# Designs tried in a protein design chat: VH-VL binders against UPF0304 protein MJECS11. Part 17

Target 1, 168 residues: UPF0304 protein MJECS11, of Methanocaldococcus jannaschii (q60310)
Amino acid sequence: MLSKIERLILANQYKILKILENTSEYDEIIKILEEGYEIFYDEILGHIFDELPESEGQFVLDILSFYDIVVEPYKQKNPNDHEIINHPYSYFKGFDGNSETKYMAFVRFLIEDQKKFSFVAKYAKKTDNFNSHFPMLDKYRKMVELWESKYNKKYDLKREEILDILNA
Short names: E, the ipSAE of ESMFold2; O, the ipSAE of OpenDDE; V2, 0.75 times the mean of E and O plus 0.25 times the DockQ between their complexes.

## First folded at step 11 (VH-VL; framework fv_prolgolimab)

Design g1 (at its last look DockQ between E and O 0.29; V2 from the best seeds 0.00; counts 0 for: pae O 14.8 > 2)
Fold by ESMFold2, look of step 11:
Structure g1 (fold): chain C 168 residues (1-168), chain A 117 residues (1-117), chain B 106 residues (1-106)
Amino acid sequence: as target 1 above (168 residues)
Amino acid sequence: QVQLVQSGGGLVQPGGSLRLSCAASGFTFSDYSMYWVRQVPGKGLEWVSAISYSGGSTYYADSVKGRFAISRVNAKNTMYLQMNSLRAEDTAVYYCATEGFYYMDVWGQGTLVTVSS
Amino acid sequence: QPVLTQPLSVSVALGQTARITCGGNNIGSYSVHWYQQKPGQAPVLVIYRDSNRPSGIPERFSGSNSGNTATLTISRAQAGDEADYYCQVWDSYTYVFGTGTKLTVL
């Protein structure tokens, strides 16, 4: 649903683009907006998705930070700690591209576009660009919840505290 | 029941254009990144282009950059490949497919594109 | 982009084990997927992430990946396994397919 004011603003913007680019390609969109053909609004707006809630964005930042700031540096300093290095959750595997697509996309945005999480980024090839191919949300939520509730999301975790979170 | 149905292929002269369509049914199309793969007759598979689930990111093999444009309209459950400035080496069967290896590896039936004088 | 080298052909007797290799520098650091393609048909995923089977793929298909070699193993080969097989990885915003192997069941 677009209001009349929203339709007027969008139609005027497309009219400006039509003139600046000297093109007729926006003529149909302008008609749809001015005449109110609601059945076609999704063709104009279909690339705009609902927001990722702030809490879900923070959740992704938290799990990435845990791996990038705590786990991966620990593994670099302790290459013979086989219990942690060989742990099933020893590295960030991404999110499932089938059922967790918006989380996977946000991880890719953070790493590819914003160039963040350099330790985690090294796993791009191993993880098919952070597509885990298996649902990971429940596991990561347990890890972050334990990290928050027991350890106040501190970064200077001891070995046993890291292992406790990995086993969450 | 999950299905990708392709259309839009055929015979075209060098320098011409074609648009391939890939229509999805039986699943939530907007949850999936998609890609195009082609196969020259008698040869192996070659990735051509990919598009993110929203259409916000597009990627191309070097051999098609600047000539091909991938797009999608999620409201229509359809992905497109606009192929311009076609060359003889673009002759191939073109497949559309989902990026989803766990349960949803879905491929279209293939569409032959022939570029010849 | 990596070059994923496969043997051009592999032959196996009915009921025996076939092994198809996919060679690449440090391919063990990638997730490797395997596709089966029969004549005139679209590819079908048979192994993903090195060693996992999609639903509907029989247990006689298995995979491994370490060092410079990924391997697709087909035990108790059947006539219906005769097909072309491709390995595939993701690298640097692209999808890379192996050169392809024709499996012949004798």
Scores: ipSAE 0.154, ipTM 0.723, lowest interface PAE 5.8, mean pLDDT 90
Fold by OpenDDE, look of step 11:
Structure g1 (fold): chain C 168 residues (1-168), chain A 117 residues (1-117), chain B 106 residues (1-106)
Amino acid sequence: as target 1 above (168 residues)
Amino acid sequence: QVQLVQSGGGLVQPGGSLRLSCAASGFTFSDYSMYWVRQVPGKGLEWVSAISYSGGSTYYADSVKGRFAISRVNAKNTMYLQMNSLRAEDTAVYYCATEGFYYMDVWGQGTLVTVSS
Amino acid sequence: QPVLTQPLSVSVALGQTARITCGGNNIGSYSVHWYQQKPGQAPVLVIYRDSNRPSGIPERFSGSNSGNTATLTISRAQAGDEADYYCQVWDSYTYVFGTGTKLTVL
């Protein structure tokens, strides 16, 4: 259900598009919105993807922050720590392009568009632009959960604490 | 198979307007961002505009900002390029293309736009 | 922002290997894509993200990218490979194409 304000805003946007494109293609959509024919809203909104909820967005920011602020700097300072360097999860692998597409897309947006997480960004090529080709959501959730619950989401982690999180 | 079929274009006087269309088939159109790229005859490729899968974001080359407007109607599997205040230097073959990851995956057949007095 | 420089033309004998370069400052930090365009036709993607081939593109086509040079390699060149080739990158919400290279198969 859309409020009258939302309907007005959307209708005006389509009216602007109509003028810009000099077309009548939006007339029906405008009519549906102005008249409030809710049964057709799905047809209008169907091309809008489901939201990535705030909590899920924050989760992605958290896992990227863990790698960018904690893991990567540690590896830079400790290049001879082979246990961490060679750990299967010592670098951010991205998300599965098949089953975790919205997360992968958000990561790509953060790194490629917003130019965030510069230390993770270097793995773009290695990870096929952060497509892990395998579900990673559960693993990252366990890592973030441990980071938060056991280590209070602090960034100044000790080696053993980093390793503990990587082994989550 | 993925296919992009273009229409519109033609001859127009300087200051005039044209609207290009790009009809998509063979894939879920609403899942993909789209591009317009143009090519002056005998010259190289120049990116013109991009639109996100939802239409929520649009991007333009500096050479066309304020004059061109990209849009899409996902329910119709169609993308558009409204070209206003056309100049002689806008004369080119215009291509629509699907998004890969900041590259153009599949291309339309192109349509010629000629701006001349 | 980045400037992509390609040789104007490259010649290759039939059955030999052609290499087309795309030069740019620190181009190795970008993902480079390659397009083939035959006369009167639309461009066709032949390499994406430096070294990946789309479905339908022969294994004779390969790509590499490091330092200041990306390279499209066409092994066992065929007459049908004669075309213009363009490299392309994305940077800061802009899409940049190389100047293009005309490949002639002798």
Scores: ipSAE 0.000, ipTM 0.518, lowest interface PAE 14.8, mean pLDDT 92
ESMFold2 (binder alone), look of step 11: mean pLDDT 90; pTM 0.890

Design g2 (at its last look DockQ between E and O 0.13; V2 from the best seeds 0.00; counts 0 for: pae O 12.6 > 2, placed apart)
Fold by OpenDDE, look of step 11:
Structure g2 (fold): chain C 168 residues (1-168), chain A 118 residues (1-118), chain B 106 residues (1-106)
Amino acid sequence: as target 1 above (168 residues)
Amino acid sequence: QVQLVQSGGGLVQPGGSLRLSCAASGFTFSDYSMYWVRQVPGKGLEWVSAISYSGGSTYYADSVKGRFAISRVNAKNTMYLQMNSLRAEDTAVYYCATEYDFYYMDVWGQGTLVTVSS
Amino acid sequence: QPVLTQPLSVSVALGQTARITCGGNNIGSYSVHWYQQKPGQAPVLVIYRDSNRPSGIPERFSGSNSGNTATLTISRAQAGDEADYYCQVWDSYTYVFGTGTKLTVL
């Protein structure tokens, strides 16, 4: 349910769009909002996803930072460390597009729109644009938790510390 | 060669408006986010605004929110900063710069002086 | 919104090592970048992500970051290294610069 104020704000925004785009395509939406036809709200709001809470957003930033700032630079400096290079989690695989969509989308936003985490960005093709096709949330949570609790979220980690986190 | 060439700026009275331009060359402009940083003469650097590669996302420092608007036209390889309701404290040299996260591409324009004075 | 504090000035003798610090609460949890700015010029990136050096930047420039302090180290200081240096981090969709340090080469 939308409040009258919310309906008014949204209706006015669509009215502005109508004027700017010189179109009548928003007339029905405006009427739905003004008249309060709640049954059609989902059609209007369907493209508005549930919020990604701050803590969850920070989590994604943390795991991406771990890979981008710690793991990737290490691999670059130590190309002969086959144990790390060939580790199953030596690169960021993204999130599951089916069960972890909001996280995947946020990753894509950070990398594609903001152009952040450039060392992770190179794996876009390898990871189907960071769709792991397999749940990764739990693994990443364990990694971040270990990184924070045991290593105080340090960026200057030693080899054994990196490996420990990867094995979390 | 990668280059950013700035234009616009100048002297304006408080409450006035200016538009800065930043023209890019030597790289694929549309692949990179861009940002503005300003510097009061003799003082430090202050981030002003940023825009994503597609222009779909914009960000502003609290000091300029509601007054400044960043935009870009990728087809023209140009980024803009529309500055409205200018204040004396907005007086600074304004730099445009590329941002590709923390990677190699962090090129700066030559700077443009904006002076807000009555 | 972290606050990044730098010394106002640092002096180094020619050929010696200069260290410029950037202090901030838990700055070790951030990725710190460093810029060099000479008079009348735009800033130039000299270190990114704490310790990475862009192409064209001499190996004399290095960086570290841990705890509450990030450090830019300039070994074998040259006259051309005299400039202002700024640290910078990204946090919560904002960019924060340090207060800046003037490096003088004696």
Scores: ipSAE 0.005, ipTM 0.521, lowest interface PAE 12.6, mean pLDDT 91
Fold by ESMFold2, look of step 11:
Structure g2 (fold): chain C 168 residues (1-168), chain A 118 residues (1-118), chain B 106 residues (1-106)
Amino acid sequence: as target 1 above (168 residues)
Amino acid sequence: QVQLVQSGGGLVQPGGSLRLSCAASGFTFSDYSMYWVRQVPGKGLEWVSAISYSGGSTYYADSVKGRFAISRVNAKNTMYLQMNSLRAEDTAVYYCATEYDFYYMDVWGQGTLVTVSS
Amino acid sequence: QPVLTQPLSVSVALGQTARITCGGNNIGSYSVHWYQQKPGQAPVLVIYRDSNRPSGIPERFSGSNSGNTATLTISRAQAGDEADYYCQVWDSYTYVFGTGTKLTVL
């Protein structure tokens, strides 16, 4: 539901776009907003999603940082550590595209648009662009919680500390 | 046999344009990121550009950003480098490369000379 | 971006051991890769991830990396080892090459 003021603002912005782009493309949208045809608002707003809460955004940053700063560099320097290399959670698998969609989308934004987490980014092909196809939230929360509570989120973790977090 | 075969080099005037091609065979091209590296004759190697396996992400050295455009057509097993607004400093042998394992380049093309001169 | 500095040239007597250095601030925290380039040819990978040899590279090629220096070592140098050698790291989506070293076998 949009307020009358919100509808007025949006309708006027589409009128401006109509003029700037010299198009009739926005005529129907303008009428929907001005006349208040609420059943069609989803067609206009369908690409605008609810916010990802700040705490959940920080959680994603934390798990990505753990893999990008701690795990992947360790694996590069220790390629014969098969317990860590072959660990089920040895690399960041992403989030489930069906049930964890906003988390997966935020990962893709951080990597593709902001060009962050460059070690993790190497796994895009292997992970189907960070769609794990399996719920990962509970596992990652356990890992981040252990990293914070037991290791104060330090980056210079020893082998056994890395393994402890992977086994969380 | 894994192979990268390059084409498209030559002589061009400053401000001109040129497109390099890199054709891949012997591996699943769409699984791998691709790279351009150049070398001024008698000088060292300089990374130029990279493109992700799908073509969805592109990267450029500061010296070429805004002038060069990397692309790929996975159906043709071919990568391209479109070079615009060429300068004398772009004169080099250009190599395409790929990596099977992360972080280093283990397959290289034969090199293509680009000369930018009046 | 790290700056990887190599000596301009290194000479070694036939059959002796050559050492080529690659200097960089805290380069020991990176994985260092080495390429051999003979005149008129594309580079060839000879060492990856500090000390690993690709298939077809003789055991006399070895590598190390710690502190601020990575080193490529070529034991029992042969005439065929005469080439330019480049170290390389990867950092934040970029590939950084060393300045290059010309190895001359006498």
Scores: ipSAE 0.381, ipTM 0.772, lowest interface PAE 3.8, mean pLDDT 92
ESMFold2 (binder alone), look of step 11: mean pLDDT 90; pTM 0.903

Design g3 (at its last look DockQ between E and O 0.07; V2 from the best seeds 0.00; counts 0 for: pae E 15.3 > 2, placed apart)
Fold by ESMFold2, look of step 11:
Structure g3 (fold): chain C 168 residues (1-168), chain A 118 residues (1-118), chain B 106 residues (1-106)
Amino acid sequence: as target 1 above (168 residues)
Amino acid sequence: QVQLVQSGGGLVQPGGSLRLSCAASGFTFSDYSMYWVRQVPGKGLEWVSAISYSGGSTYYADSVKGRFAISRVNAKNTMYLQMNSLRAEDTAVYYCATEGFDYYMDVWGQGTLVTVSS
Amino acid sequence: QPVLTQPLSVSVALGQTARITCGGNNIGSYSVHWYQQKPGQAPVLVIYRDSNRPSGIPERFSGSNSGNTATLTISRAQAGDEADYYCQVWDSYTYVFGTGTKLTVL
């Protein structure tokens, strides 16, 4: 799975980390790589996931932008609009942590690591850090598709247009 | 009551090092991003550094990048700023701040004076 | 990263309206936040995202932002409003503060 050159490079990197951090915790990894114990390579690579396709990444950016730029600012300016504030999709709920894991992870990366979408970020506690606990992809795709096709993804949406998208 | 209590600071020579601490209470510390902002006495505010609520991301102003290191230990409800290779222009009151529930630097610590002079 | 320019000082008569400006190239495309700082104290957030007040901030504080200028407005100025005021934006993972304005209530 790993070439000899790849194993050499990785082993040397872990040796450097061992010295920089003054620790023995990398000794086992170094042996696995140098001696070629392939059955254990997944322990070293286990957190490297398949790519999220560019189109799916853009889709996540779109739904987050809709909530962060359109819906949440509208709600702050119109706190008595109970139809929108109490709407079932009034806030970004995240993605299902079991069946939509890559999407949830990308949301967390955008919010925690890149510090984007600050209105949406305030819902972290309410949403269990953007785990919706049920599939959201189909609903969000309907919303983004309507926003794009009917409203050209404009940000200056009227009340009725926001509600139209939430009801998609 | 949300509270940020700062400690550390003092007088150091140019090229020296100092570590500032910011201890939080009255809220779930690990839910909030944290910031350092400094102010030369009699002058304006300047952002220094930020750290995400998990500690997974750190950010620095260009003037301190490579010299300062922000960190947090969520189990201790404490954020730190390690300041190395200090210069005279680093002399300031240093404030820690949290983003708060509402938005953008909502709660501030009391400030800690750092003086860098020969 | 934007440069946010504020006047050094603004004076207002007690009970009158003060306006403090924050100038920046295309600042209307940013969310602008405002802080009040009294002598010897830490700053306090008074306006966020252009025009919103945190809880506990009186309605006489308001804000606007368009074009190249954001404005903090304090109606019915009180002696307790005498302070330094800073605007602030977020840009590219950094926080940028304005140059600061000293408000004097006469």
Scores: ipSAE 0.000, ipTM 0.476, lowest interface PAE 15.3, mean pLDDT 87
Fold by OpenDDE, look of step 11:
Structure g3 (fold): chain C 168 residues (1-168), chain A 118 residues (1-118), chain B 106 residues (1-106)
Amino acid sequence: as target 1 above (168 residues)
Amino acid sequence: QVQLVQSGGGLVQPGGSLRLSCAASGFTFSDYSMYWVRQVPGKGLEWVSAISYSGGSTYYADSVKGRFAISRVNAKNTMYLQMNSLRAEDTAVYYCATEGFDYYMDVWGQGTLVTVSS
Amino acid sequence: QPVLTQPLSVSVALGQTARITCGGNNIGSYSVHWYQQKPGQAPVLVIYRDSNRPSGIPERFSGSNSGNTATLTISRAQAGDEADYYCQVWDSYTYVFGTGTKLTVL
C-alpha cells in the first residue's frame, strides 16, 4: 500500500519522465498511481529492489573497514608474514553473486561509485569483482562479531589479534 | 532465446531529436544493466551510455553528456535512448546490449542507423 | 583512461593460428573482453574476462592477458573467422574499445 503522498510523488516523477522522453508510455502507470489501483503496484515497483537494511549496510561497512584499515595496512607493513599473507581470508573476497547479491552490489557501489576502501579495491579482478561465488555472510559476521566483542572494534590491532579474527 | 530488438532511428536534421528503443526477451530484464554503443560506418565501436539494472544509475560518454538520456522500464522489458541536440558526428549505427558480469557486452541488438544531416 | 591499441590487420592461412593483440599500459590489471564483428552484423562476444569463452563459441577461440598486452588466439582458422575483432575494458565507468583488427583468412 502506498500513501497518497507517495503516490503523488511517484506520479509526478513519471510525469517528468514523460516530458523528458516525449512519450506516452508512462500514462498508464501515472493513472494507476493517481487512481490507486493497488493490484498493479507490484508491476510498477518491480524495478525497485528490496532494501538493504541499515544494520546490514553497517555490517558491510564494518567488514570492509576491517580489511581496508586493519588487514591491508598490516600486510603492506609486514610482507614477510606468510601466515597472514597466505591466510585463506587475508583479503576481502566479496559476497556470493547468487545468494548474497544485495551485499555484493552494495560493496561494488561503495568501491566503484563512492571510491571508498581503496586498499580493498585492488582486489577487484582477483575476486571477480567481489563475487566470492560462495556464501560469505556467516564468515564475515563471525569476524565482525569477534572484532567488536573481543577487541572493541579497535583499528590498532596486534598481529595475533588480526589472526584471531581471520580464524573466526 | 535471449534477444534484443531495436527500433527508432532514421534521418534527422542537426539540432533535432530521436528516441531509440530496445526491447528485451528471453531473460529477466531487470537483472541486467544495459548499454548503448555506436559505430560510425567503417569505423570502430564507441560506448555511448549505460544504465544500471534498477535504472537508478546512468552513465554517459563525454561526447553525449547533456544531450542524451538513457532510461528503462523494467515492467516493459524496454530500454530507451533519448537523443537531443543531435550533431552530424552523432551519425552512426547504434546498438543496445546487455551487461555480462564484469562489464562486458553479452547480448547485442541488431542495431539501428541514425543519420544526422541537413 | 586506458588507450587500447590493435593492429589494423592480421592475416592467417586456413587451418593456421591467428593472434590478435590488444596493447595498453598495464592492461593486465584489467579484464579484457573480445568481440567479433562480421560485415553488416552486430558484434558478438567471443571472449570475456581475459580467457573465458561464452557458450556457443568454439574452443578454437582463446584469450590471455598479462603485462601490457592482451591476446586473442584463434586456432585452426576457418574462412568464417574472417571479421573485425575488438578488445574492450572498463575503467572508472568508462567503456573503452580497441581500435579494431581486420582478420583475413587466406
Scores: ipSAE 0.012, ipTM 0.531, lowest interface PAE 9.0, mean pLDDT 92
ESMFold2 (binder alone), look of step 11: mean pLDDT 90; pTM 0.911

Design g4 (from f2 with heavy chain S52W; at its last look DockQ between E and O 0.17; V2 from the best seeds 0.00; counts 0 for: pae E 8.0 > 2, placed apart)
Fold by OpenDDE, look of step 11:
Structure g4 (fold): chain C 168 residues (1-168), chain A 119 residues (1-119), chain B 106 residues (1-106)
Amino acid sequence: as target 1 above (168 residues)
Amino acid sequence: QVQLVQSGGGLVQPGGSLRLSCAASGFTFSDYSMYWVRQVPGKGLEWVSAIWYSGGSTYYADSVKGRFAISRVNAKNTMYLQMNSLRAEDTAVYYCATEYEDFYYMDVWGQGTLVTVSS
Amino acid sequence: QPVLTQPLSVSVALGQTARITCGGNNIGSYSVHWYQQKPGQAPVLVIYRDSNRPSGIPERFSGSNSGNTATLTISRAQAGDEADYYCQVWDSYTYVFGTGTKLTVL
């Protein structure tokens, strides 16, 4: 349910949009909010995703940072290290679009909209824009956990330390 | 053999609309990314739009964003470019192209279609 | 997005080596692709990922990329090599073409 204050705020925002866009397409939404027809709230809020908690956002930043700052530069400097180059997790694969949609969307936002993680960005097409089509959350959690607990989240990792994290 | 055959285009007034088509043959269409690239007569190449194969993600040059729409119908082995709110500066030969790998280049091209926007 | 600068024109004598440059800030960090376009025809990919040749492209065509310059090299130039050449990269979900170079075979 929405409080009267929330309803008032949202209704006023849609009224502003109505004026700015010179349209009547928001009239029904405004009425739903003002009258309090809760059964239709999902139609209004359906495009608003559940929050990605701060800790989960930080987790995504961490795993992307590991690949962008540690793994990718290493591969560039060591193109003949076939063990790491051919490792199953040698590049960031994204998250599962079916079961990990919020994480996938956040990755896409960071890379595509904010233009961050440029060394990971080159895998956009290869990874179907970072849709792994397979759950990856648990694997990345293990990697980040090991990176933090065993290696103090440092970026100047040795080869064996990188490999250890990839094998997590 | 792999082939891209284009159709559509022609003369249109400013503010008008056109739809281009690109029919693919000789490969599994749904497995490959597709592109539109245009060229003003006597000038260079400009990327217009891309549609990636597996997820169907679409991308546009800033010059056409909000006005053009790329789409594909895999059952028909055909890609489309819907062009709305056309401007004089949209006048060009439009090429469709495909990519067989994941390295962001175009390795097979259509024959091109002329689009002329003029009063 | 990056800006790719090419010379307007390059001339080469028959049988000699032509070099076409593509300049860009830190272009060496990108994968550069090259296209050949003859009058009235669609472009043809001649080099991809800096130095790889597609099937059917003669060994006379080669590519390199480092620092701020990518180069397309055409050895033993033939009359049929006369065309426009374009470099291209991908950056931040944008595809960028160079300004193009007209190669004349003398």
Scores: ipSAE 0.346, ipTM 0.751, lowest interface PAE 1.7, mean pLDDT 94
Fold by ESMFold2, look of step 11:
Structure g4 (fold): chain C 168 residues (1-168), chain A 119 residues (1-119), chain B 106 residues (1-106)
Amino acid sequence: as target 1 above (168 residues)
Amino acid sequence: QVQLVQSGGGLVQPGGSLRLSCAASGFTFSDYSMYWVRQVPGKGLEWVSAIWYSGGSTYYADSVKGRFAISRVNAKNTMYLQMNSLRAEDTAVYYCATEYEDFYYMDVWGQGTLVTVSS
Amino acid sequence: QPVLTQPLSVSVALGQTARITCGGNNIGSYSVHWYQQKPGQAPVLVIYRDSNRPSGIPERFSGSNSGNTATLTISRAQAGDEADYYCQVWDSYTYVFGTGTKLTVL
């Protein structure tokens, strides 16, 4: 699935690395690229992942924003509201590392590299670095859809509105 | 009993370096984020630095960023503050602290260590 | 990051009520924590998350936070309450302390 131009560029880059590192370890990769042995391209490209669609990236930003701007600050100011604090979805659990890998990776990038969502970030240990170990997409979509349709994604939600979204 | 014991303070010349240590006991050190707070004698408290439980996420006040480095070795139950390019305004009592229940406040403090930057 | 302004000093008569303020733009949107520091000692947490007392802190310590002002209230002030008091918030990965207030019990 590489174009001839892409294969030429990659092969030339590996030839440069071969010289700079004074090694023959790239000889096979160069031949695979120059002669077009597509069955072996995954060995070269396996570290380059497909894009996360823009709409899915926005969805992740939305659910993180709901927790970071609405839920977590509410919990900080209302420590005795046990119905919300003990709610099964009281904190952002992350995404399933096996079936939702790109979503989990994006969360980790947002928090670890970009240092966004500072309230949510405190849950890294509790959530196994935002690996929920269970598919969360359907639940988060219900929450975001209710937040949008019923509450216009406002941040100044009342207690009952927060609970309504958590129960979505 | 939760306890933070500090060491490593002293007198240092401007432009010099100093390393502070904060040894923890009585709790599972690797579960807690740690902080440095300083206080010029007779003045108020100033947050200096924070480090997450894993050691991979570090944060600094603007006044020390690029000069101070916070670190931890969880196997030794110890947090460190490496202070480089020290200035006279860094003269202060330095406290280490840990948070209670992950709610963004500090509930256990070390005894304080004086750092004096003077020629 | 926000600036948290406290009065430099507050005086209270023994047995009376002291109020120490912590001013900041929209501080009511933050959780405010309060520390007591006696001379030569490390700070001690006395109020967390606006109005909660840690175990061992007397019920005469209370707190409130709304609008642009958080307030630490000490009723029935005792000689042992004489100390410096600091408010503190967390904002975007930073920890911000107030300027500090010396409470004198007369």
Scores: ipSAE 0.031, ipTM 0.628, lowest interface PAE 8.0, mean pLDDT 89
ESMFold2 (binder alone), look of step 11: mean pLDDT 91; pTM 0.925

